VH-VL binders against q96il0. Designs and how they scored, part 103

Target 1, 167 residues: q96il0
Amino acid sequence: APERGAERRDTAPSGVSRFCPPRKSCHDWIGPPDKYSNLRPVHFYIPENESPLEQKLRKLRQETQEWNQQFWANQNLTFSKEKEEFIHSRLKTKGLGLRTESGQKATLNAEEMADFYKEFLSKNFQKHMYYNRDWYKRNFAITFFMGKVALERIWNKLKQKQKKRSN

## First folded at step 3 (VH-VL)

Design y1 (framework fv_ebrasodebart)
Fold by ESMFold2-Fast, scan of step 3:
Structure y1 (fold): chain C 167 residues (1-167), chain A 123 residues (1-123), chain B 108 residues (1-108)
Amino acid sequence: as target 1 above (167 residues)
Amino acid sequence: QIQLVQSGAEVKKPGASVKVSCKASGYTFTNYYISWVRQAPGQGLEWMGWISGYSGNTNYAQKLQGRVTMTTDTSTSTAYMELRSLRSDDTAVYYCARAGFDYESSTYYFDYWGQGTLVTVSS
Amino acid sequence: QAVLTQPPSVSVSPGQTASITCSGDNLGSKYAYWYQQKPGQSPVLVMYQDTKRPSGIPERFSASNSGNTATLTISGTQAMDEADYYCQTWDDSTGYEVFGGGTKLTVL
């Protein structure tokens, strides 16, 4: 096989935080929250005898995690930016300064902020619908691959039992 | 309009390093991977690796591990591929391509390609 | 361990149907992707997820994928279809994306 190496490639888990798990971990490791998405990345354990099917499942889970991190990081940044723009605009309309006497940023009350939240959710409705659709599709694919891995492990155990009985 | 624009042709001596750039436009850079694929004269396509536009995480072809480094600059929507310890058989056209992920098969696929960068390695 | 095998060349006359095969172990259980590369140009995605055409690709392009063989079919072949064609999928043995060796389509 022209693409086949002597040993399988050591692929580092894909994670937004780039935090590395302990080097000899024998289980999945959970990192600190990403500063933008506020989600904890999972660094996946790579077993020594990982099958191609197990590798596909891990790759799918790693990529789905990156996709999820990216969505929420972008969403949170957009929310924060638009929230600040809304507050700034409303304070100008009221003739108020952008900072208090203590130097803190001036804020709006909960009733005024309710308008922003309503507008933000309405504006982003379609984006969230596409996210939910893709989230369900990805989770279905993950469950399907988990089923395939489970069947592979059952089949391998059956083959081992037959060999041990025969020998 | 989606475009990937690569840096110009390079001529290098054996043992040198080359760094090729790929500037993306017309889409959200952080939503896609950039893959690198090379093609030796008269030969087929060879996948080299990919890099995430968001995280900067990389995955390299085993044959090139230790010699290749892929990076991004999200502020300029640019991906880079550096290949070290060049050999004459590294002479090829190097392509960057936007990569999507097909989660049903766990396969990356390449929907838009740069124009290619010819790297010639000769003494 | 699905190494993708393509015939090195296929020749057809204008108006004939061209058939380009791509063979690999259990390829039908995966999705195949197809690329067209004209001389001096970058590859162009012409087929994705076995049977689906990107916008801008003529309807005369179709494809199938079953068992161990994926096939790209070009009906009513035109001179403009003359190119190298590559199939692509995942290689289970390496964990890498893999291309077939390519097929040169000649229209004479």
Scores: ipSAE 0.017, ipTM 0.615, lowest interface PAE 6.6, mean pLDDT 82
Fold by OpenDDE, second read of step 4:
Structure y1 (fold): chain C 167 residues (1-167), chain A 123 residues (1-123), chain B 108 residues (1-108)
Amino acid sequence: as target 1 above (167 residues)
Amino acid sequence: QIQLVQSGAEVKKPGASVKVSCKASGYTFTNYYISWVRQAPGQGLEWMGWISGYSGNTNYAQKLQGRVTMTTDTSTSTAYMELRSLRSDDTAVYYCARAGFDYESSTYYFDYWGQGTLVTVSS
Amino acid sequence: QAVLTQPPSVSVSPGQTASITCSGDNLGSKYAYWYQQKPGQSPVLVMYQDTKRPSGIPERFSASNSGNTATLTISGTQAMDEADYYCQTWDDSTGYEVFGGGTKLTVL
């Protein structure tokens, strides 16, 4: 039995955008689009007096971002790979090379590519459904925690005002 | 095991032609491109061109247009590179390399190389 | 034509980390490939798609590519790592592969 060489699924490097905001930033920073996911990473600001609730929110946002980055990086790579394999297969079937004589990538026409897109969407339909579901769940949780943090901040401001009136 | 075995060293006069062979083994020849890269003594790598193992389609570096011809024999899994009108500055080690297809970037990289063929152009 | 610029030489002591850079316009938007060439030998692919190692390449080899600079990093550099290193990318405008000028790594 020929040992099926374990295609090491080269996991897309966890493309944590190496974008580092200026150290003195008091705000969330949005980086350039990641080359794999095409998503813009956000560097979340860490307040000096971050509450436990704020920290939880920040962590949840960070985790959700990482999840999104990984998903789309992998999806884009998979798409690109499968697309090229499709093109390669079709070109070979046509007796054509992968590149033109001018060195340009040989391409299929839009009609031929339509088949690929249909197949790809069909194949990945469930994956996208799960992604969407999880996306909503995560964003709902984030929104919920944002609300909690907002209430906490209001409460803290009210307490501070009362203390200043009592002194 | 994937191997590219090139022909032996050549000594040529200016104006002559040289034809270098590259026999591929250990993989399906028609699934890949063969690229040729040369290296002058003490210099860097210079891409010369590629040829499809399937279609025979070629792309040559502009600098070598008209002087270089790449061919393949699929029956023997052999690639050939002919360089004509040889000059002293063509003295180099010539490498064939298998061009692996990078599906992520849709580009080629050279994952296996021949041992190189020294071509000396001397008067 | 895309030009890749490498330092002509890098020196490192055994066990230290060597870093070889390759600079090119928008190189970070493309994949960089790295080749090792020992004296009198053929080039060997050591890194592909910026960060991926071919089979048989030691884990001490790593690479990154961001902005206009790709970097090959060799951690715990060994005497056997002394070689010329070339970066490579593809020029989409011309359809040509492009090599850097090469970097001679010396292990002192």
Scores: ipSAE 0.019, ipTM 0.586, lowest interface PAE 7.2, mean pLDDT 86

Design y10 (framework fv_ebrasodebart)
Fold by ESMFold2-Fast, scan of step 3:
Structure y10 (fold): chain C 167 residues (1-167), chain A 123 residues (1-123), chain B 108 residues (1-108)
Amino acid sequence: as target 1 above (167 residues)
Amino acid sequence: QIQLVQSGAEVKKPGASVKVSCKASGYTFTNYYISWVRQAPGQGLEWMGWISGYSGNTNYAQKLQGRVTMTTDTSTSTAYMELRSLRSDDTAVYYCARAGFDYESSTYYFDYWGQGTLVTVSS
Amino acid sequence: QAVLTQPPSVSVSPGQTASITCSGDNLGDKYAYWYQQKPGQSPVLVMYQDTKRPSGIPERFSASNSGNTATLTISGTQAMDEADYYCQTWDDSTGYEVFGGGTKLTVL
């Protein structure tokens, strides 16, 4: 569309990046990566003649996106926080200051950081298992409702064909 | 533990507006929707709408569209429901409830409820 | 319109089995949820996904859902079970959550 990308609205009320699709868009709009989750949000187009079942599907997709964005925003925050705490703890154990003489943050070598990654993955294994379970459940539900919407559209077309023949 | 605490009872005149608060604690507020359900004296439960604790997205019952607004303040884990142009038949106990989404059935269900807020609309 | 229909009242003697029905078109193809509300109190979820019981709800509560009728069954009914019971599901025509009209269970 001629005005694609020309009109922008960043509402950001939820603490994640939000965007407004270009005026007159008749399709879903994919935005830039969110600052916290690093995932691209989708802004869903709402047709004027949306059926209740189509609305249910769209809301399910929107909620699944919100859940996914929230999970990864929280996970990334937790990773950053625990990484910083790990570095501080190891530096204190070595008797080193948290800053170099140049005022920069002191850091650990790759071998020491490997210990952190190993511990982080192990500690978060259960959390990621629940995430994967819920992710699959959500996608199965979306697929199921996509099937219901498709069936509704087929039956509506058949009903119109029957009605047209009766008239 | 998980708790939803609502604001106190209100008495309003017809045509006024009321805003009820619901403060959540004991869970990650942004992981759940907050639903509002009202109950007129001696009557059954009537669903009013829900709001996302994360995005602020809302869904309102058809009969209340144009009169109801739901908002959240994530910093205080508080949900709000404002009902405008009050009529005598809006007299009810208003409940907030934590709404989980059942992905298998695509249905919202209400696992924890606030204590309720009585709103009386009288002249 | 009334999408879910419940009987307005059911009476049982202590120790007897109470049966509360909830009727709706093709309800058995959906999931039903049940709430208990005692006088002056907030509703409490007592059954979810047709047959599942939340933690803290006694084993004497059970439920079924088939065809057009979901049923909440309370075995060995006790005085403490006296309450209003509401069923809930999703309305295909509006896309909204709907409650039944409620059933007052009296234990005499």
Scores: ipSAE 0.000, ipTM 0.479, lowest interface PAE 14.2, mean pLDDT 79

Design y11 (framework fv_ebrasodebart)
Fold by ESMFold2-Fast, scan of step 3:
Structure y11 (fold): chain C 167 residues (1-167), chain A 123 residues (1-123), chain B 108 residues (1-108)
Amino acid sequence: as target 1 above (167 residues)
Amino acid sequence: QIQLVQSGAEVKKPGASVKVSCKASGYTFTNYYISWVRQAPGQGLEWMGWISGYSGDTNYAQKLQGRVTMTTDTSTSTAYMELRSLRSDDTAVYYCARAGYDYESSTYYFDYWGQGTLVTVSS
Amino acid sequence: QAVLTQPPSVSVSPGQTASITCSGDNLGSKYAYWYQQKPGQSPVLVMYQDTKRPSGIPERFSASNSGNTATLTISGTQAMDEADYYCQTWDDSTGYEVFGGGTKLTVL
């Protein structure tokens, strides 16, 4: 059978935890940066007595991480692809080859590449606006649930102190 | 219009191999995974594995490890699933399904399915 | 690996509420998905990430996922809802998908 090429996981339906936590981990842990998104994934520790509210917060944080990872992985991929296509198209229009005499990849000068960056930013303006809008909504929701979890933990501690006094 | 179109039904003898194709259209093939799910007659859905449209990276169900190979051809937006050393209990309808990420809802799911390919294995 | 258990059948009268359960170890710590399959057809996604509806799925479909049990609820059940329903989740550690055994919903 022919040698299998390099295998990579770009996006997984499961999202967050293709990096398993260390065997003795009892806390959230942070993995290495993803090659495509350049973001560090967080594996969330699930305590044995997780409340429904704590579960909602964790799931929201996991969902936000998956959303962020996917957005930036796709954005970086799109940037790389469109950059290559733009360079190839411009070189072809000029009647130039894809490689220099020295065998290096042919490239465009800074002024020509400015056209690409301008087009890329314009084309992705709406996408980035929607990303920023969702990012603020998600951070607001996370902050809100973090506050609710904090209040729940304070309430539980007060209840436990009260119980200890009655023993 | 997003579509997954699979190859036609096949009849195989035990010990043979089968290769099912799934041609995608209407979306950027390299942005999604393709999962394979099979269903034996009168039985439920059984996940077989998935493959990245971008990297060709795969993840196979433990039960099928060593018998299944998934590949893609990005130039034709086609995914393939080959199952070797066929047994009678491999008789099933084989589905491909797109495993995608929805930017609006920020979730992964099998949002589009092929029509299915019946593979019959009989001596 | 998660093993998902569903009742093999559920029967309701038209207009009644149908509840289809899916049980698995710590299922509530994972996202659950639901698929509808009619005879001779491919599965159709009806619920994703525990509680969310895809575009085109009626509001009478709702779902929950807590502890060890996810539940698909169909309010005001119609004859057109008669189908097999499958729950699905994934194991975050392995990236493996797993389906429930399926529930046949009969509307009589």
Scores: ipSAE 0.000, ipTM 0.461, lowest interface PAE 16.0, mean pLDDT 78

Design y12 (framework fv_ebrasodebart)
Fold by ESMFold2-Fast, scan of step 3:
Structure y12 (fold): chain C 167 residues (1-167), chain A 123 residues (1-123), chain B 108 residues (1-108)
Amino acid sequence: as target 1 above (167 residues)
Amino acid sequence: QIQLVQSGAEVKKPGASVKVSCKASGYTFTNYYISWVRQAPGQGLEWMGWISGYSGDTNYAQKLQGRVTMTTDTSTSTAYMELRSLRSDDTAVYYCARAGWDYESSTYYFDYWGQGTLVTVSS
Amino acid sequence: QAVLTQPPSVSVSPGQTASITCSGDNLGSKYAYWYQQKPGQSPVLVMYQDTKRPSGIPERFSASNSGNTATLTISGTQAMDEADYYCQTWDDSTGYEVFGGGTKLTVL
């Protein structure tokens, strides 16, 4: 049953459906695969006393997830569209219909489809190269900020221990 | 060329709402955030919030939370900013800007700006 | 409170070097960004990541960021450089981006 008081106003960075972590969770959780990108979105846990630095790290991770989801959703859509266009074009050139006698979609043989895959990969090589470069940069930045957050947490724990002893 | 084109100037009474549009062209709209920045007459720049061109996810400046709503229409590559319960101190030029993400600093920077929309709030 | 503080005005003669400062606590540990705004026009990004120039920005523009102060430097200042200049970084108290109050550069 829905409970009004339990509502959380976190947004999903990639526009995917929100999911709820288990009741005792204080960690990030992984959702079902997005239908377009086929990637699993991460629901980021937000602590009640999140520091500005922790917020920057979470924002960077959310933005990186959104960028990654968008890249693969677009790539998968482009692949599907161009594959269908390639098949239709080749079937038309051969004078064949778009469906078999059994009502299934007509397909090309493995050698013909290999031509499409080679062409698609070659055509998209530069895009994939830029994706890998940016993915590396983003993960380097995330690692850097994770280090800063870790140092902040260590410093805060040391300050807390000192305050307890000073009283 | 990359261009952001905003809707025309508006005059509103206190308590009214205004909705400003920002039409993007020359780039893939869904690859960037759109940020809104306002500038009161003779004053400096004030960040209001951003919206994702992909997800529609938003983040608003704390002082505007509850009065501002940002939306997008991906089919027209257009971002919108609606400000409610207008006050005289909301009189400003409102800019949309494309927000580039700086991987090294985890900071947005604003590489292309719309021409601005003057919103005047007067009784 | 002003997270980033800029002088309201800086005046130089044509051909002289203009220096516009932007001060904030431990600003040198962050990246600074600079925008130029001419009267009646939109801001234009003139410097990013402390020292880098966008394509189309003259080599006369340079910048530094160290300690508590970021500085935008315009060598051989021209009349066309008259504008308001804004620095920008992120605010560690809010986690959001923040602009300085702006500096009016007068070339006379």
Scores: ipSAE 0.000, ipTM 0.491, lowest interface PAE 14.6, mean pLDDT 79

Design y13 (framework fv_ebrasodebart)
Fold by ESMFold2-Fast, scan of step 3:
Structure y13 (fold): chain C 167 residues (1-167), chain A 123 residues (1-123), chain B 108 residues (1-108)
Amino acid sequence: as target 1 above (167 residues)
Amino acid sequence: QIQLVQSGAEVKKPGASVKVSCKASGYTFTNYYISWVRQAPGQGLEWMGWISGYSGDTNYAQKLQGRVTMTTDTSTSTAYMELRSLRSDDTAVYYCARAGFDFESSTYYFDYWGQGTLVTVSS
Amino acid sequence: QAVLTQPPSVSVSPGQTASITCSGDNLGSKYAYWYQQKPGQSPVLVMYQDTKRPSGIPERFSASNSGNTATLTISGTQAMDEADYYCQTWDDSTGYEVFGGGTKLTVL
């Protein structure tokens, strides 16, 4: 959830290298995309009376977010590096320079780049398969704990209603 | 090989602060959390907290809230634990440990440990 | 009081099976972890997720976790197995990781 205007603070804390959510936010907020992973981080709102189970769920979601951001940041950097190396290698093989007349980086046509994409996907098949497996496991765990939190909240509301009725 | 190397033993007076370092090697530092666990002489293990190698996010044991600060330096693959307002009962061997996260149970477990740092707080 | 309770000591003869228990409310629903600590040394993870053994840990180590009790079992116990053993899980009340009080295993 995006930040609310009245609860927004202008300045990030000094020395912060990662995105910093607005202070005094009463809702989850979504930050700008990370420069390397291209994923938008979520800052989770922490209620003052957060239960241990709610804390575990939040920690699960935070850890999953960090895992996701790290995977995609590393994958994007690897892709960019290998793409650049492939282009340079092919241009060198053709006896061409690394830059066009306009000073832009020279590139290969779509047919030549198809070879790179095919090789990259094949090379990274195991890595992507492990990522998908772990994503499903994490999603299952998060869903399971969301269910537990929902049951706890229902139980607490029933307790509260009984307490109010006794007065 | 995976290794965690801690700073040397410290002797402190009550009221002082101590900062213990833990240098990691042999793995991608940002893929794991670092936990701190202490052990008073002749006593059991007591979990103090953890810090993410990626985000720097922390979680501290309730008993130590307000006195402990954990930080990391990703450029040197080093984690730090600072404990303030030292008391005689803070005398312990302080361990850093690499924490794997079991997302099925939401439990941190500790697969590699540093050699330990003895911190003695004398009256 | 204590979230996880372990007996303070267990004695066994060489070659016999040692059993170390760890008790906690609904522990069987939480996954248990086990650590071995020899005198003057750092703890070593010997069992994770109730029953799983890390690479490098001998097959004579096994574990179970059911109801309120997790058990670490060492078959064919050797002198090198003398150590303090700690169980670990998380505490529903605080949301933090907790260790048992530890069990000193003596072989002889």
Scores: ipSAE 0.005, ipTM 0.524, lowest interface PAE 11.7, mean pLDDT 80

Design y14 (framework fv_ebrasodebart)
Fold by ESMFold2-Fast, scan of step 3:
Order: C-alpha cells, then structure tokens, then sequence
Structure y14 (fold): chain C 167 residues (1-167), chain A 123 residues (1-123), chain B 108 residues (1-108)
C-alpha cells in the first residue's frame, strides 16, 4: 500500500480514485487522474443481460486496472521519495536550502536531474521488466476473451437467423 | 574498510602555498562531501570548508575565503586542499574528514577522519 | 547566533561519572555531535544526533541536548577515556559548522 501523509486523501484504499459516473450510463466512464498513480480510472458498464463470458472479461479488465493502479501508485511514491532525497542531497552538497531567495521551491537543472532518472531507471529495471511482461500477459488474456465474446455474439446472431428460418 | 589517507608533513616559509591531499577508499567517493578541519598546536578544532565528491562545489569558512581552494579528482577518489599566502598562525595539523549532512539540523558531521597532515610555517 | 562554550577541564576519579557540557544559544533546537581526541590521534565521533552512539563506542557513553546545553555523560569513567572532547553543531549567523573549544577530561 502507498505511504500515507498528512494531506487529504481523495482515493480508495486500493490507491484508485473513487468517482461518481453518470447514473444509468450505457458505456464505460472515464474518471479524473488518480492522485497517486496518475492514471484515469475506468468505471465499467454492466449490461442488464451480461453473459458469464462477458462478466469474466469485465472482471479481468477490472482486476487489470486495479493491478495497474497499485503498481503505478507505488512506483510514483518511490519515485517522489527518491527524487526528493536526491534533490535534497544535491542542494546540501551545494550549500543551498530547499527554498530560493524568492521563497520558491529550489530545483536542480535538467543535466543534474538526468543523472537521477538514469539511476532510478537502472535500479528499477527488473521491476519494470516484470511489469511489462505481466502487462502483455494481461492484455493478451483480455484480447483473447474479447475474441471469445465476439464469437459468442456472432454465434447468437446465427442462432437467431436459424430460428427465424424455421418459423 | 573506509579509510582517508593524507599526504605527509610539510615545512613552508611565510608567503608560500601548501597543497594537502586526502585519498578516500572503501566507499563511493561521489556520494559524500569531504570537509577540512585544522588544529593549531594546543588549540581546538577549526572547520575550514567542504567540497562535494559529486559536483565539486565548495563552501569555505569566511576567515579563509580568498586563500583556500578545495578540489577533487574523482578518478583517484582524492580530495585536495590548497592554502595560499601562508602565515605563522597557519601552523596546524590539517585533517580531512568524510562529511554526512543531517538535513533536520542542517549540520554536517564527520564520521571518518584522515590521520592528519602537520604543516609548519616558519622562516 | 551560536558560539559553543565548553569548560576547559573536567576531572573525575576512575569509576565515577564524568559530565561535559556544551552551551550555545538555542542549542537544544539543533542536533549536537561529540568527538573524542586522544594525544597525537585524529578525532573520533562518539555521539551523533544528540543521543545516538556509533558502533564500537562503549555503552557508558550517553548524551542529551535540551534548551541551551548539550551534555556528554561518561558513566564508570576509565583511564582510557582521558582525552579532549569537542561538541559540534551549526551556527545560525554564518551558516557554517562550529566546534566547541574543547574539554580536557582528566581521570585521576
């Protein structure tokens, strides 16, 4: 779970923003970016006559969204913490405070930040590699079930045509 | 093991310059500052300044500004302190020390010290 | 502003408790650090962040920092503790690190 701070929390315990989509929506609803993951959550529409296969696809998509939100919420927290530590360390090395003469938050130049990004990406290489593998596996599974749902709908249309011909 | 090894003792005439070296080993040189602290015979510790092992940025004690220069050579993990226009009251043991920064207190502290370099200024 | 003041000398008998003070304006709002220096040797960090002891420093060393005074306490003082002790913190007026004048601890 993401680290808690003194700041107001507008997200669900899972790290996903809770939002109120329009009632009786007949399609998926996209919410505002989550405070921690910076990803826009999707509220999935549940059809009145949802088949078991359609339900399985929807649940897979919801589980994938939750997994993705948790991963990026944790990644962003780690990034922010390590970025702050890096900036503070470098400003201390320069004998500078956290605020400029004008009271603005002190920052490092792009070249200095590039060193941090390079190190962060290197340290997290395996974690990102495993994330990419799981992301592709999940997308493959979603595509596979989308195909099954499409075939089910085609089959149902064929059955309807056959019944009409029989009458 | 963490070690700071300094160059040997030197005898200089007033008006000359001295350059003391401090070779670090046993840790990542670029992750720490090196501070210089001197001690005149029978006197206390006097902070002279620090240099970043990463950026090469320096901060010198006001009393020594204009006379002191600190540099590093990251390829050899070595810090240098050069003091110019030497006076008799610059006679002291010069120490290098690895400096950590405590952000809560905004204070540098010195966890590992070199063995010291005696610089004697006499005519 | 802070100039650190230490007593020049403290004497204690073996086995007794030695107390070395370090005074400065509002010192308790900052962290204090303590160094031990034996004749002919480099200083050794014996206390950091007011109360924390580095590995290798005996349990009989402790410290506090409150108000204007930081104190290094050595319980059951031994002959090997005879040394000069320096406190250190940060000076508000200059922004530089400052050492106290040092205290010679004599164990007799």
Amino acid sequence: as target 1 above (167 residues)
Amino acid sequence: QIQLVQSGAEVKKPGASVKVSCKASGYTFTNYYISWVRQAPGQGLEWMGWISGYSGDTNYAQKLQGRVTMTTDTSTSTAYMELRSLRSDDTAVYYCARAGFDWESSTYYFDYWGQGTLVTVSS
Amino acid sequence: QAVLTQPPSVSVSPGQTASITCSGDNLGSKYAYWYQQKPGQSPVLVMYQDTKRPSGIPERFSASNSGNTATLTISGTQAMDEADYYCQTWDDSTGYEVFGGGTKLTVL
Scores: ipSAE 0.000, ipTM 0.440, lowest interface PAE 22.2, mean pLDDT 78

Design y15 (framework fv_ebrasodebart)
Fold by ESMFold2-Fast, scan of step 3:
Structure y15 (fold): chain C 167 residues (1-167), chain A 123 residues (1-123), chain B 108 residues (1-108)
Amino acid sequence: as target 1 above (167 residues)
Amino acid sequence: QIQLVQSGAEVKKPGASVKVSCKASGYTFTSYYISWVRQAPGQGLEWMGWISGYSGDTNYAQKLQGRVTMTTDTSTSTAYMELRSLRSDDTAVYYCARAGFDYESSTYYFDYWGQGTLVTVSS
Amino acid sequence: QAVLTQPPSVSVSPGQTASITCSGDNLGSKYAYWYQQKPGQSPVLVMYQDTKRPSGIPERFSASNSGNTATLTISGTQAMDEADYYCQTWDDSTGYEVFGGGTKLTVL
């Protein structure tokens, strides 16, 4: 994955928030964007009396998050690697070194880089199409189980409310 | 098979620095974190920090901030832990351990451990 | 900061059940991990995610975690189980890993 700006450095690795904000509420929290995938991780709260449906939903959401993080981290790494190989190849063809006389990494102009971007997008088009298809399948499943969990919670609250009225 | 092999025992004077190495083999080094845990003679385990084999990002225990530096050399699959301004109470066996991350609990767990490196700090 | 409290020592006779507790504020809402350390040796992971055994750990090792207390249970305790046992979790305010103080299991 490409490096982020030097002025912004994550103290936590690869999109996983190591720090829980100091608070007394028990709920999910959202971390900063992952350095490699550029996606915000969600750390899920596990209730003391988690139902089988709630557990299945949570695991499905966690697995989907891991799948997304890994896909984009790998994609960004592949992009970075192939970009550097392309730049190196083109500079070698021109008879130029990899470093400028100031010691900085040599770069190609925007027009030269446009060739790489077109080739990269074409090469990865089918991969991105399959990713989108899987993304929709996963979100459909998550939405379905969210609905089941919501209905279970409503039903349980209705049962409790009836008991309170009877008393 | 998975192994973590640490450098040999060291004796240091107070105020000196020590750098312990941990060479990993048998797995993809860049896919895991390496944690450092120390144990003073007759005492329990104390977590010092971890470093990512992939990014080189670190997280250090607050009491060691400013004195500890963790680094990696991906080409040799080796992690390093340097502790500076040594005190007599830094005398301990220093362990490196491979850390897996459990996303469900946001907890690092230590599935493979190095053999330990005894660092003695004495006048 | 989170503190995990373990009894310093537990003694059992061979064949009896050993119970080692680890207490921490709302520990049951987190996963607990257990390590075994024999004299002069490195720690070995014996239980992960509260109740799961790594490959190679005998079935007589089991564990639970509820409320404020995680418990490591060794049924039919053998002389080879004599060791120091450490529980581990994380502090949710700092994200730092936390070990219990350790329990010395003596098998006569």
Scores: ipSAE 0.000, ipTM 0.462, lowest interface PAE 16.3, mean pLDDT 78

